VH-VL binders against q9umr5. Designs and how they scored, part 45

Target 1, 268 residues: q9umr5
Amino acid sequence: SYKPVIVVHGLFDSSYSFRHLLEYINETHPGTVVTVLDLFDGRESLRPLWEQVQGFREAVVPIMAKAPQGVHLICYSQGGLVCRALLSVMDDHNVDSFISLSSPQMGQYGDTDYLKWLFPTSMRSNLYRICYSPWGQEFSICNYWHDPHHDDLYLNASSFLALINGERDHPNATVWRKNFLRVGHLVLIGGPDDGVITPWQSSFFGFYDANETVLEMEEQLVYLRDSFGLKTLLARGAIVRCPMAGISHTAWHSNRTLYETCIEPWLS

## First folded at step 1 (VH-VL)

Design p18 (framework fv_nofazinlimab)
Fold by OpenDDE, second read of step 2:
Structure p18 (fold): chain C 268 residues (1-268), chain A 123 residues (1-123), chain B 112 residues (1-112)
Amino acid sequence: as target 1 above (268 residues)
Amino acid sequence: QVQLVQSGAEVKKPGSSVKVSCKASGGTFSSYAISWVRQAPGQGLEYLGYIIPIFGTANYNEKFKGRVTITADKSTSTAYMELSSLRSEDTAVYYCAREYGPSSRYTEYFQHWGQGTMVTVSS
Amino acid sequence: DVVMTQSPLSLPVTLGQPASISCRSSQSLVYSDGNTYLYWFQQRPGQSPRRLIYKVSNRDSGVPDRFSGSGSGTDFTLKISRVEAEDVGVYYCMQGTHWPYTFGQGTKLEIK
């Protein structure tokens, strides 16, 4: 039988968004038990990511317990960060494939129609004032806002991304790295036509330097220092990069070609 | 159906302050921005500012030089616009408008408007 | 601030005939996300403004298909293919790209 699949949604999302994905999985891997977690849906997805991690942890623990052979995670957009943190804090997870579906794994820094309603003014120029304030980190979006022009504020104020990345020292860094490294495969999916994840390379742990030049994963300090295990995973052949053009952000979970090329191979 | 209901007409003296309310119903409140726009008699529309109730922060058109204060009460789903140091040129109908948020398709600014509140400033 | 210039300011139209309103911005309305946040509003006499078009060319629900929006960059147009009596009112363009948001002067549509 196929390993169970757990799906974690993104910002302002719900289980309904994954109806096509469920159809694809059922068709290609019949009998697969797929659980789309309806937690923190809609506006509740603005809750602090650590709160979300705790909620999702409570939901996945019983699923993992019933699947001694392991499970697969498909985590979309913001959900990809939730899942990475989840795998960092769980010392007993049994995740075989962690599929990061267009997730801002290295953070977000860019304007997008998806968030303009929350920030009518330019997010790039103004959001650091909110996100790195004492109250800003109470919102999920701010938990992974990564302003390359205010790195000091990011490193000091980020209560989530900077920690799971190991960019700021903390007592659990070693343990979290150990836990995360339990994953069988890290499947990174994203593409240049996403339109929301900015830069789109963030889905592959690429990100801006101080001059807004996009650097690749291997050029990032978190990789060079192996702060949470990226270098180790790459060395063991556990990282899969699957870029695809022509897919908008809200279509990653519904595109058949993408599923067949980037997701299906890792659900066995 | 989303509705925005504003407070009644106001008559004020120059130098005083006015506070107009905008109560939202038929949907969520905290996750939608509320904007304020005014219209002097026989004139066009002028943007004042907005608030995002979930954040509790507002942004203003600097033209008003700190005379405008926008607040929101999430418990009553009500937004407020206060204008101080009133002048005769502040005589206008003041509108609140709601902006849709949790949509991945398009930005839905100003889709719903209040009925307007007439504010008259006269000596 | 971005200046929105509408033309004409007065638009007398015969029933059943087409109408066209121009809106020009003092700078490009293309946002950093690649979208253009140009809106059209209709204000009938004694009523609140009503959004007709969002992001240049998208009609709101309930808006008749005789209304259409087009344009790019700094030049935009609202067209009414067949003017009806209920179309009487003032039409405004608005930009939501640059802070602060600004409106055109308005175009008063009347029936001849």
Scores: ipSAE 0.164, ipTM 0.683, lowest interface PAE 2.6, mean pLDDT 93
Fold by ESMFold2-Fast, scan of step 1:
Structure p18 (fold): chain C 268 residues (1-268), chain A 123 residues (1-123), chain B 112 residues (1-112)
Amino acid sequence: as target 1 above (268 residues)
Amino acid sequence: QVQLVQSGAEVKKPGSSVKVSCKASGGTFSSYAISWVRQAPGQGLEYLGYIIPIFGTANYNEKFKGRVTITADKSTSTAYMELSSLRSEDTAVYYCAREYGPSSRYTEYFQHWGQGTMVTVSS
Amino acid sequence: DVVMTQSPLSLPVTLGQPASISCRSSQSLVYSDGNTYLYWFQQRPGQSPRRLIYKVSNRDSGVPDRFSGSGSGTDFTLKISRVEAEDVGVYYCMQGTHWPYTFGQGTKLEIK
C-alpha cells in the first residue's frame, strides 16, 4: 500500500496542470491516493502566502489523520514555499517525503514573463519598491521576492520568506525548526533551463550575494546557523538533490524522465 | 483597441469533440486572461474556465473538469476551448471574454467579449 | 457554488419610465481585499453580452448615466432611470468573488 500523495500547485495554477503527474504515479504506484488541492487556484494564488498556508493547513489535516503511516507532499513552484511553512507551523504533521519541484526556496530575483504580466512597467531592479511596501506584501510573489541589492529591505519587510528561513527573528522559530525536522526526506528538484526561477539554484537553497554571484546552500547563513534545520537534515542524510537540465518551468510536472529519476523513488 | 474574434458555427454528433478558437488583438493576449462562457438557446450564462496565455495556465469550473480543455497559442494570439464527449445539452453559443489583467481585479473583468460561436450537438 | 438570484425574471416597462432589477447572492460577495466583485451585463437580442457595471456601482465607458448599480454584501440593484427603446434585452448579474464565477438567471426587459 503506498502512502497518500498531496499536491500543492504554484502561481496561477490549478489541479489540471498535474494530469500527467497523476498518470505517472498511477502507472508506477497503482492504488496511490493522490489529492491535488484546489485551493488558491488561478488568481487566488496571488493571496498572501500566510493566508494560503492557513487554508492548505485546514485541507491537509484530515488527509494526514486518515494516513497514520504518513503522507508525501509534491509542491510545485510557489507551492513549495507553502509546504515549507506548513511543515513548520504544523506540530503534528506526518510527512515522509517533501518533494519540492522547482520552488524558489531562497527567493526570486528575475526578469521573467511573470514580472511583465503582473508589473508591466517594472524591472527586477525596481520591484523592491513595490514588494517591500505593506501593500506589496499582500501579494504572494512579493512574499518571496529577494532582491540581493536591497537585502536590508528584504530582511525588514518580508512578512514570509525571511521569517520561515530564520533570516529574521520570530517568536515561533524554535518550534518551527522542531516541526520541520520531523520530515523524512527533503527532495529538491530544479534546473538551469527552468527560465522562471532566478537564480535556478534557489530551488536548492542557493542564492545571489550582493554581486549576483550564486552561493550554494552550504555557504548560506541559514544553513551555517542551522536556522530551520537544513544542516541537521543534511547530516541525517535526509536531503536529496536532483537537478535536471532541459526542463522549462511549466514542464516539471509533465516530464516522464524527470518523474522517474527524481520523484518516483520517493513515493513509498 | 481590444477585439476578440471567434471561429464559425459548428454542428457535431453526440460523443464527438469541438474546438472553438478566439483570436485576440495584439496586446490583449500577452497581458490578460481569456475566459469561456456558454449560453444554451433561451437560457442564461454559464462559466466554463479561463486561461492566462502567457503562462499556459488554465482553470476550470468543476462541472466541466475532465471534458473541457482550454489552451493558447501565443504566436497567433489565439485561445482555444475544446469540449469532449458532447451531449445534446452542450448545444449553446460559446463566448470568449477578456478576464482580469495584471493590475486590475475589477475594471477589466469581462469588458470585452467575442461575437460567440454556435455549437449544435445533433444526431 | 454561489447561487445568484434575480428578480423579476420578466420586466415590462413603458418607455421613459424607470426600471429596477434585484440580484441576491447566497453568500457575501466581499472579497478578502475588502472589494465586492459584482458585475451587471446587458444582452440585446442576437448580440454578445455587454458589461454595464463593475464592482457594484462603477459604469463602464460608453454606458449612459441613466444606468446605476448599488448594493452591498448579498443584495444588489441595477436601476435604469428612464428606459429607452435600445434597452430591450436580458440583464445578468455576475459574481467574481468566489470560484467558480456564477451568473443570475437573467431579467428580460420588454417595452409595454
Scores: ipSAE 0.007, ipTM 0.435, lowest interface PAE 11.7, mean pLDDT 87

Design p19 (framework fv_nofazinlimab)
Fold by ESMFold2-Fast, scan of step 1:
Structure p19 (fold): chain C 268 residues (1-268), chain A 127 residues (1-127), chain B 112 residues (1-112)
Amino acid sequence: as target 1 above (268 residues)
Amino acid sequence: QVQLVQSGAEVKKPGSSVKVSCKASGGTFSSYAISWVRQAPGQGLEYLGYIIPIFGTANYNEKFKGRVTITADKSTSTAYMELSSLRSEDTAVYYCARDSTGYKPLYWGSSEYFDYWGQGTMVTVSS
Amino acid sequence: DVVMTQSPLSLPVTLGQPASISCRSSQSLVYSDGNTYLYWFQQRPGQSPRRLIYKVSNRDSGVPDRFSGSGSGTDFTLKISRVEAEDVGVYYCMQGTHWPYTFGQGTKLEIK
């Protein structure tokens, strides 16, 4: 029997987006119990990420308790950040594979046509004015807004991403690192044609410096300091990087070749 | 210059609804949240909710459950607060205010800013 | 909801003398970012409220230096070192740390 799979969706998303993913899993791993969590759907996905983490935590506890041999997480886009926090705050999780599907792990800094409905009169250069206020931090997208030209504001105002990445101190940082390190495999998926996640290398823990030059994971201070365990996981052979070109943001969960290459091998 | 200008006084019957407007200028609408606060005669301030026009996202104080709706029209830089099922206890001055709870834009003291409130709109509910 | 309690509710003061207003919250106002979102507002008769102090102790632009804010956690104070005639009005504290945002009941400052 296969380990259960828990799916966490992204911004303005719902369980319907994963219908093809469920078909693929059923074809290759028949009998797998797949639970797509219908929490914080649509507009509710704008709620603060710590609030979402609490709600998803309550939903995953009974699923994990029923699966003593472990579970797998597939977490899409913003959902990958929810799952990052879940793995840190749960001192009893039994996650084997954490599959992060085009998630902005180091944050987001980009003007995207996909999100112009949210920001009709704003440019990426001025969004820091709203996001780095307490009002802005009441919205999920601002919880992972990472303006490389205002890194001091990001470090001081981010109530979520800077804390889970260990970029700002937190009393629970040591416990969060210990908890996160229990994960069996961290599978990172993303690509240059995503069109939403900016820079796309954020899905692989790369990000812009102050000149908007992308520095990869191994050049990041969070990796070098091993703030939450990335360096330790890489040394264990537990990090899998699976970049793929030609896939747009809304297609990661519905591309068969991606599934077979990047996801299927990690579903035991 | 930054200015919040509200609609004029209203007299309403119990059970009706009222919609108060707040026209924002000076870049307020594109960069700040607009909050709504009321003050009954001789009483203190009570928070109703806010909208962030750039996101179209509103949040409400649960005390007004099902009765308050805050909206924004970006084309006219105007925020609206609608309160339904009016009671005599809803008689108050209603204020809009730009986001005063937050990190100052342009950190390092490159600009000064003030907390800006509308002039207030008196809503009287009487039979 | 976080309850904000001000004292005194009525504060008669002689011109040129100092005045002090206390504000206590039912819960800590320290936010997850380490900041304390406690604000002080002044409302002169017939006027809209005006912000004086943000984040406990920072004075808004144009606010005279005779106004100062202090405190931490759940206990906060607004001080006026030398009261002037223009200071007459009602003073409110407000917390922006916990939803919904709440105000103190107000302190009416009057000249004796």
Scores: ipSAE 0.000, ipTM 0.409, lowest interface PAE 12.2, mean pLDDT 86
Fold by OpenDDE, second read of step 2:
Formats: C-alpha cells, structure tokens, sequence
Structure p19 (fold): chain C 268 residues (1-268), chain A 127 residues (1-127), chain B 112 residues (1-112)
C-alpha cells in the first residue's frame, strides 16, 4: 500500500489543475488515496497566507490521523510556502515527502505576466511600497515578496516569509525549526524556464543579493544559520533538488516526464 | 453614496491633447480601480484602460498605447485620462468608471466590478 | 482581442412582454480563477451606462428582479421577464476576462 498524497494548489488555482497529476499517480501507484484540497481557490488564494495555513491545517489533520504510516505532500507554487509553514507550525505532522513544486520558497521579486493584471507596470520597483506597508500583508503575494533592495523593510514588515525563514526573531522559531525537521525528505522542484517564479532559483532557496546576483541555498543566511533547518536537512541527506528545463510554470503539475523524474520516486 | 464627477466638455484641434478628470467621492479612492471607456456618437463602448490608484499602476488597451495616459492623485481622489495626438475619430464621450471591490485586495482590478460611472465628458476633435 | 457578438442588434418589444438578448464571445470567458467575468450594462438615452449584471448572473443592487443573466463559457443571455417603459435603451455585454476588455455591439431595446 502507498502512503496517502495530499495536494495543495497555487495562486489562482484549484483542484482541477491537478487532474493530470492524479492520473499519473493512479497509473503508477494504483490504490493511492490522493486528496487535492479545494481550499482558497481562485481569488481566495490572495488571502493572507497564515489564514491559508490555518485552513489547510484543519483539512490535513484528519487525513494525517488516518494515516499513521505517514503522508506525502505535493505543494505547487504558492502552495509550497503554505505547506512549509504548515509543517513548521505542526508539532505532530507525519509527512514523509514534502514535494515543493516550483514554489517561491525564498520569496518572489520580479515582474511576471501571471500577475500583470494586478500590476500592469513594474512590480519590482514599486511593490515594496505596498507590500511592506501596515496593510500590505493583507494578501498572499505580499507575504512572500522579498525585495533585495529593501531588506530592512522586508525583515520588519514581512509577516510570513521572514518568520518562517527565521530571519526575524520570534518566540516560535526554535519550535518551528524542530517541527519542520520532522519531514523525511524535502523535494525541491523548479527550473529556468518557469517564467513566473523569480528568480527561478527561489524554488531551491536561492535568491538575489543586494546586487541582484543570484546566490545558491548554501550561501543564504538562513542556511548558514540553519534558522529553520535547511543545513540540518541537507546534512542528513533529506534535501533533493530536481531542476528541469523546458517547463513553464503552469505545466509543472501536468508534465509526465517531470512527474516520473522528480515526483514519482518519492511517492513510495 | 459613491459619485464620480468628471470635468466639462472639451473642444480640441487635431494633434493636440486632452486631459479629462474624474473625481471620486463617497468611498475609498485607493481601494478601487478607475477605468476609462469612450463612446463615439451613435456607436458602442470602447475600453481605454484602468489604473489602480493604490499601486499607481495603469494598464492600457494596446490600441491606444502611446497616446493614452491614465494617472491618479490619491490626495484629491481624482483620476485623469490624457489622450494625445488627437484625431477626429477620437470625438466621443469619455467615461470613467469605478469598481466596487472595496478595501479587499482580493478583488482589486477593473475586471471585477464596473458599477459606478461618471456622467461622461464630451471631447470634440475638429479642425 | 475577444470579439463579443450580440443578437439581436435591434429589439422592438411590446410592453409587458419578455425580452431576450444573446451575447457570444469568440473564446471562453472563464478566467484562471474559475470566475466568468461577463457583465451586462444598460444605457438609457442621454445617460451613462449602468451595470445590471456582473459575473454572468449577479444582479446589482437596485436592479429589478425582472432582469436575469445566464450562460457559461462563450454563450450568455440577458432576459427581461416583463419589459417596462423605463427599459428603453441600449444594452451591452462586456467581457472582463481577457485583456483588453471588450464590449458587444449593443442591443437597442425599443417599445413597439
């Protein structure tokens, strides 16, 4: 028998987007109970990420309880951040594989066509004024906006990413780290042709420095300080990096080759 | 009650520019998008673009790209539409419209609502 | 651009009788968020447009219940159960799903 799989969708998404993934799982792992959570679908995905974390937590708790052997998480795009936070706040989760599917794990900083309707002009130069305002954290995009040129504002105003990263001190940092480290494997998936996640290396905890040079995970302060357990996970062989080229952002959950190469091996 | 009050009628020469204002009252200006639509005499409606004042970002119909500029002054709750290089075919009533998204970021964008309209501004372009 | 096609373009109606206006889009108006951003506007003679329906079937406040919107994908309908004198004007459908947003040609409703 296979462990249950829980799927968390991304921004402006729904369970419908994962119909191909369900098909692939059913074909390769017949009998797997897959639950795609239809929470915060569509525009509701713009709600604060902590609110989403709470909602998803309520949904996954009963699933985990029925699966004492453990479960797998597949979390797409924004969902990957939700899942990471979820695993940080849950002291009793039983997640074997946490599959982060093209998620901006280290944040977002860039213009994307995907958000052009909200931000028709440059997001890069102006969004910090809104996202780091007292009210800016009311919607999810701002919760993981990471402006490398305004690090002070990010560290002080970010109510989500800075906290789950342990970049800002808070009373739960130690406990969250402990909780997150309960994961069996952290599978990081992304690629250079994504077109939305910016920089695409964010899916692997890479990100811009102050000069917009992309640094790798091992060069990040969160890694060096092991603020939420990345260094520890890497040391014990629990981090899997699976980059793939030629895949656009909206195709990560529907590409068969990607599934076979990066997802299927971790659904045992 | 939400009201959009536009500036008065304009008569312009070809090649000149016109700037129409739209002042919003009765609501929170920064929480809504302001759209601009025009209607030539006896014709249908044509979408020009919109601005989200809180972001200061505008999106334009490509048909008018390079000629239309939409701005907003949050301090006066006023949106502006400027059309340059005017042509006779630009003769129309220009409307501003506001969506009723409220303060919720979830609904920001002109695609959600179009429930309040200005009274219209007639712009006549003639030699 | 998405083409919105209304039919009929002229709609003479007897007072008290029902009316129906069709609006067809050249492509699906279902957005990635699952919503369908189809709107209906009424423009009475000499007045600004007024929104009647938003997202296919939702009536705005103050809009009589004799107005109703329906449809999905690419085919939409505005119905008036009992036409009144005040309903005279031009009706427009609009799509707000695909940029740039576009309107139908308009349907002129007149009383016979």
Amino acid sequence: as target 1 above (268 residues)
Amino acid sequence: QVQLVQSGAEVKKPGSSVKVSCKASGGTFSSYAISWVRQAPGQGLEYLGYIIPIFGTANYNEKFKGRVTITADKSTSTAYMELSSLRSEDTAVYYCARDSTGYKPLYWGSSEYFDYWGQGTMVTVSS
Amino acid sequence: DVVMTQSPLSLPVTLGQPASISCRSSQSLVYSDGNTYLYWFQQRPGQSPRRLIYKVSNRDSGVPDRFSGSGSGTDFTLKISRVEAEDVGVYYCMQGTHWPYTFGQGTKLEIK
Scores: ipSAE 0.023, ipTM 0.597, lowest interface PAE 4.9, mean pLDDT 91

Design p2 (framework fv_nofazinlimab)
Fold by ESMFold2-Fast, scan of step 1:
Structure p2 (fold): chain C 268 residues (1-268), chain A 122 residues (1-122), chain B 112 residues (1-112)
Amino acid sequence: as target 1 above (268 residues)
Amino acid sequence: QVQLVQSGAEVKKPGSSVKVSCKASGGTFSSYAISWVRQAPGQGLEYLGYIIPIFGTANYNEKFKGRVTITADKSTSTAYMELSSLRSEDTAVYYCARGEYSSGWYTPFDYWGQGTMVTVSS
Amino acid sequence: DVVMTQSPLSLPVTLGQPASISCRSSQSLVYSDGNTYLYWFQQRPGQSPRRLIYKVSNRDSGVPDRFSGSGSGTDFTLKISRVEAEDVGVYYCMQGTHWPYTFGQGTKLEIK
């Protein structure tokens, strides 16, 4: 028998986007119970990430309770940040594999179609004025906006990402780190042809410095200080990095080769 | 599928105001932006502004700022464009058009209303 | 404001022959994300505009494959490989890179 799989979607997305993923899982692991969570679909995906974390938490508790041998999480795009926070706030999660599918783990700094739709008069260089306001922090997309040219504003104003990454202090940081470290495997997936996640290395905990030079995970202060357990997980052999070229942002959940190479091996 | 239905033609006197409606059916109203574009008889297209119902925010072309107000009523899935201090050169067909976000992509002006003729004459 | 200039303004074409419309912008339309927000619209007599092409070369669903868009930077082209009677109308390019959004003056396609 296979452990249950819980799927968390991304920005302006819904469960329908995972039709191909479900087909692949059924073919390779027949009998797997897959639950794609139909919460915060479409426009509701713009709600603050802490609100989404609470709602998804309520949905995953009964699924985890029914599976004492553990569950797997597959979390796409923005959903990967929701899952990061779930693993930290849940004192008793039993997640084996956390599969992060092209998620901006260190944040986003790039103009994309969705940003141009929401803020058509703003370029990435100016979005910090909106996102780092109290009003802007009421929207999920601003909760992980990380402007490398205004890092002081990011650290002070980010109500979600700076806290969950341990870049700013929080009373619960020690408990969040302990909870996150219970995960069996952290599987990071992403690639240079994504076209939306900028820099694409954000999916692997890399990010821009003030000169827009990408520094990889091992050079990040959050890794060096082991703020939420990345250094400990890497030392334990629990981090899997699976980059793949040739895959656009909306194709990560529908590419068979990607599934067979990066996802299938972690669905026990 | 998605349709945008606008209010009927209006004849207005100089100095008055006009308010044109654009009712959306099909799709999720709050998931898209509504833009307003006008076309004077025999002439080209001119952009007025837009509203994003999710944020309750509207932005206007500077040429019309102070005279144009764009609003939306989510309960009736209706956007409105009000133009004040009307002049004869405001005589035009006024169109609403939407743009939708889906799976990481924004696509502006994918559906248009039928247009509303506003005639300003003495 | 970005000025969009179309040529020709009047385009008489024989049925079944190809047609080509040029659009030039006063500034580069490449956005900081690497995308070019250039669109093409068709307006048939007495009708609302209809979007044909988005982001330079992407054809909308339901738009015949005889329509194609190309170009980069400041120079763009809309081509119709085989003009049909239903193609009569005015064609507009539009830029969405710089605020406010601006349209070309239009090209009137007529059958000879």
Scores: ipSAE 0.013, ipTM 0.559, lowest interface PAE 8.0, mean pLDDT 89
Fold by OpenDDE, second read of step 2:
Structure p2 (fold): chain C 268 residues (1-268), chain A 122 residues (1-122), chain B 112 residues (1-112)
Amino acid sequence: as target 1 above (268 residues)
Amino acid sequence: QVQLVQSGAEVKKPGSSVKVSCKASGGTFSSYAISWVRQAPGQGLEYLGYIIPIFGTANYNEKFKGRVTITADKSTSTAYMELSSLRSEDTAVYYCARGEYSSGWYTPFDYWGQGTMVTVSS
Amino acid sequence: DVVMTQSPLSLPVTLGQPASISCRSSQSLVYSDGNTYLYWFQQRPGQSPRRLIYKVSNRDSGVPDRFSGSGSGTDFTLKISRVEAEDVGVYYCMQGTHWPYTFGQGTKLEIK
């Protein structure tokens, strides 16, 4: 039998967004028990990410317990960060494939059409003023806001991304790294036509330097220092990078070709 | 100069709802957080929640268990606080306050509204 | 929730004499950015609260220099070097580090 699949949605999403994914899984892997976690939907997805991590943890624990052979995680957009944190804090998770579906794994610094209603264009360069404060950090978007021009503020004030990345020292860094390394495969999915994740390479742990030049995963300090296990995972062949062009952010979970190419191979 | 002007006093029955407004002038409304604090007669201050207008959503004190709704209209530079299922213990002066960015950090409550008295009685 | 405890709750003071208010938090108010988000407010009779101090020791514009804030971690103090008649009112400490943000009980300053 196929391992159960747990799906975690992104910002402003609901379970309904994954109806096509469910269909694809059912067709290609019949009998698979797929659970789309209906937590923190819609506006509630703006809750602090650690709160979300706790909520999702409570939901996945019983599922994992009933699946001793392991489970697969498909985590979309913001959900990918939630899942990475989840795997970092759980010392007994049994995740075989962690599929990060167009997730801002290295943070977000973008002014996109998708977020225009949240962020005025003129506020992109100024959002650090609010995000890197206790007030801002109560919102999920700020938890992974990564301003390349204010890296010091990011490193000090980020209550989520900087911690799970091991970019700021904390007492759980070693344990979280150990826990995260329990994953069988880390499947990173994203693409240049996403239009939301900025830069799109963030889905592959690439990100801006101080000049807004995009550097790859292997050039990142988190990789070089192996702060949460990326270097180790890569060395043992556990990281899969699956870039795909021509897919908008809201279509990653609904594109059949993407599913067959980047998701399906890791559900067996 | 920055000013926060709140709506007038309200008298409400138990079980009803009240909506208080706070209009800001003299600054960039969208760049600040608007906090709501209440004070029962002869009592201390209690934090209800705050909104960052550019986010379009608010953060609430869970003590109110979903009875509080804070909204903002950027076009009119006005924040709103709505409290539903009113009880006698909700009788209080409700204040709005604005935050500021200064010296590289954000801090709240540099300006306060004049307060709005809400009386809940049968 | 973080509990803020002020002492004393009542503070009768002779004009021209110094005053001191203590505020203790149930946990450290040091945020991840290294700042401590502790505030002091003054509320004169019949008026809205007014911020006096932000982040432990920073005095707001227009606040007389006779007001000073100090402290660290969980222990904080507001001092008035020379109490004046206009200083009558209730003083509150507030923590803005941990959600939900919470106030002290307030200290009522009166002239003897």
Scores: ipSAE 0.293, ipTM 0.733, lowest interface PAE 2.1, mean pLDDT 92

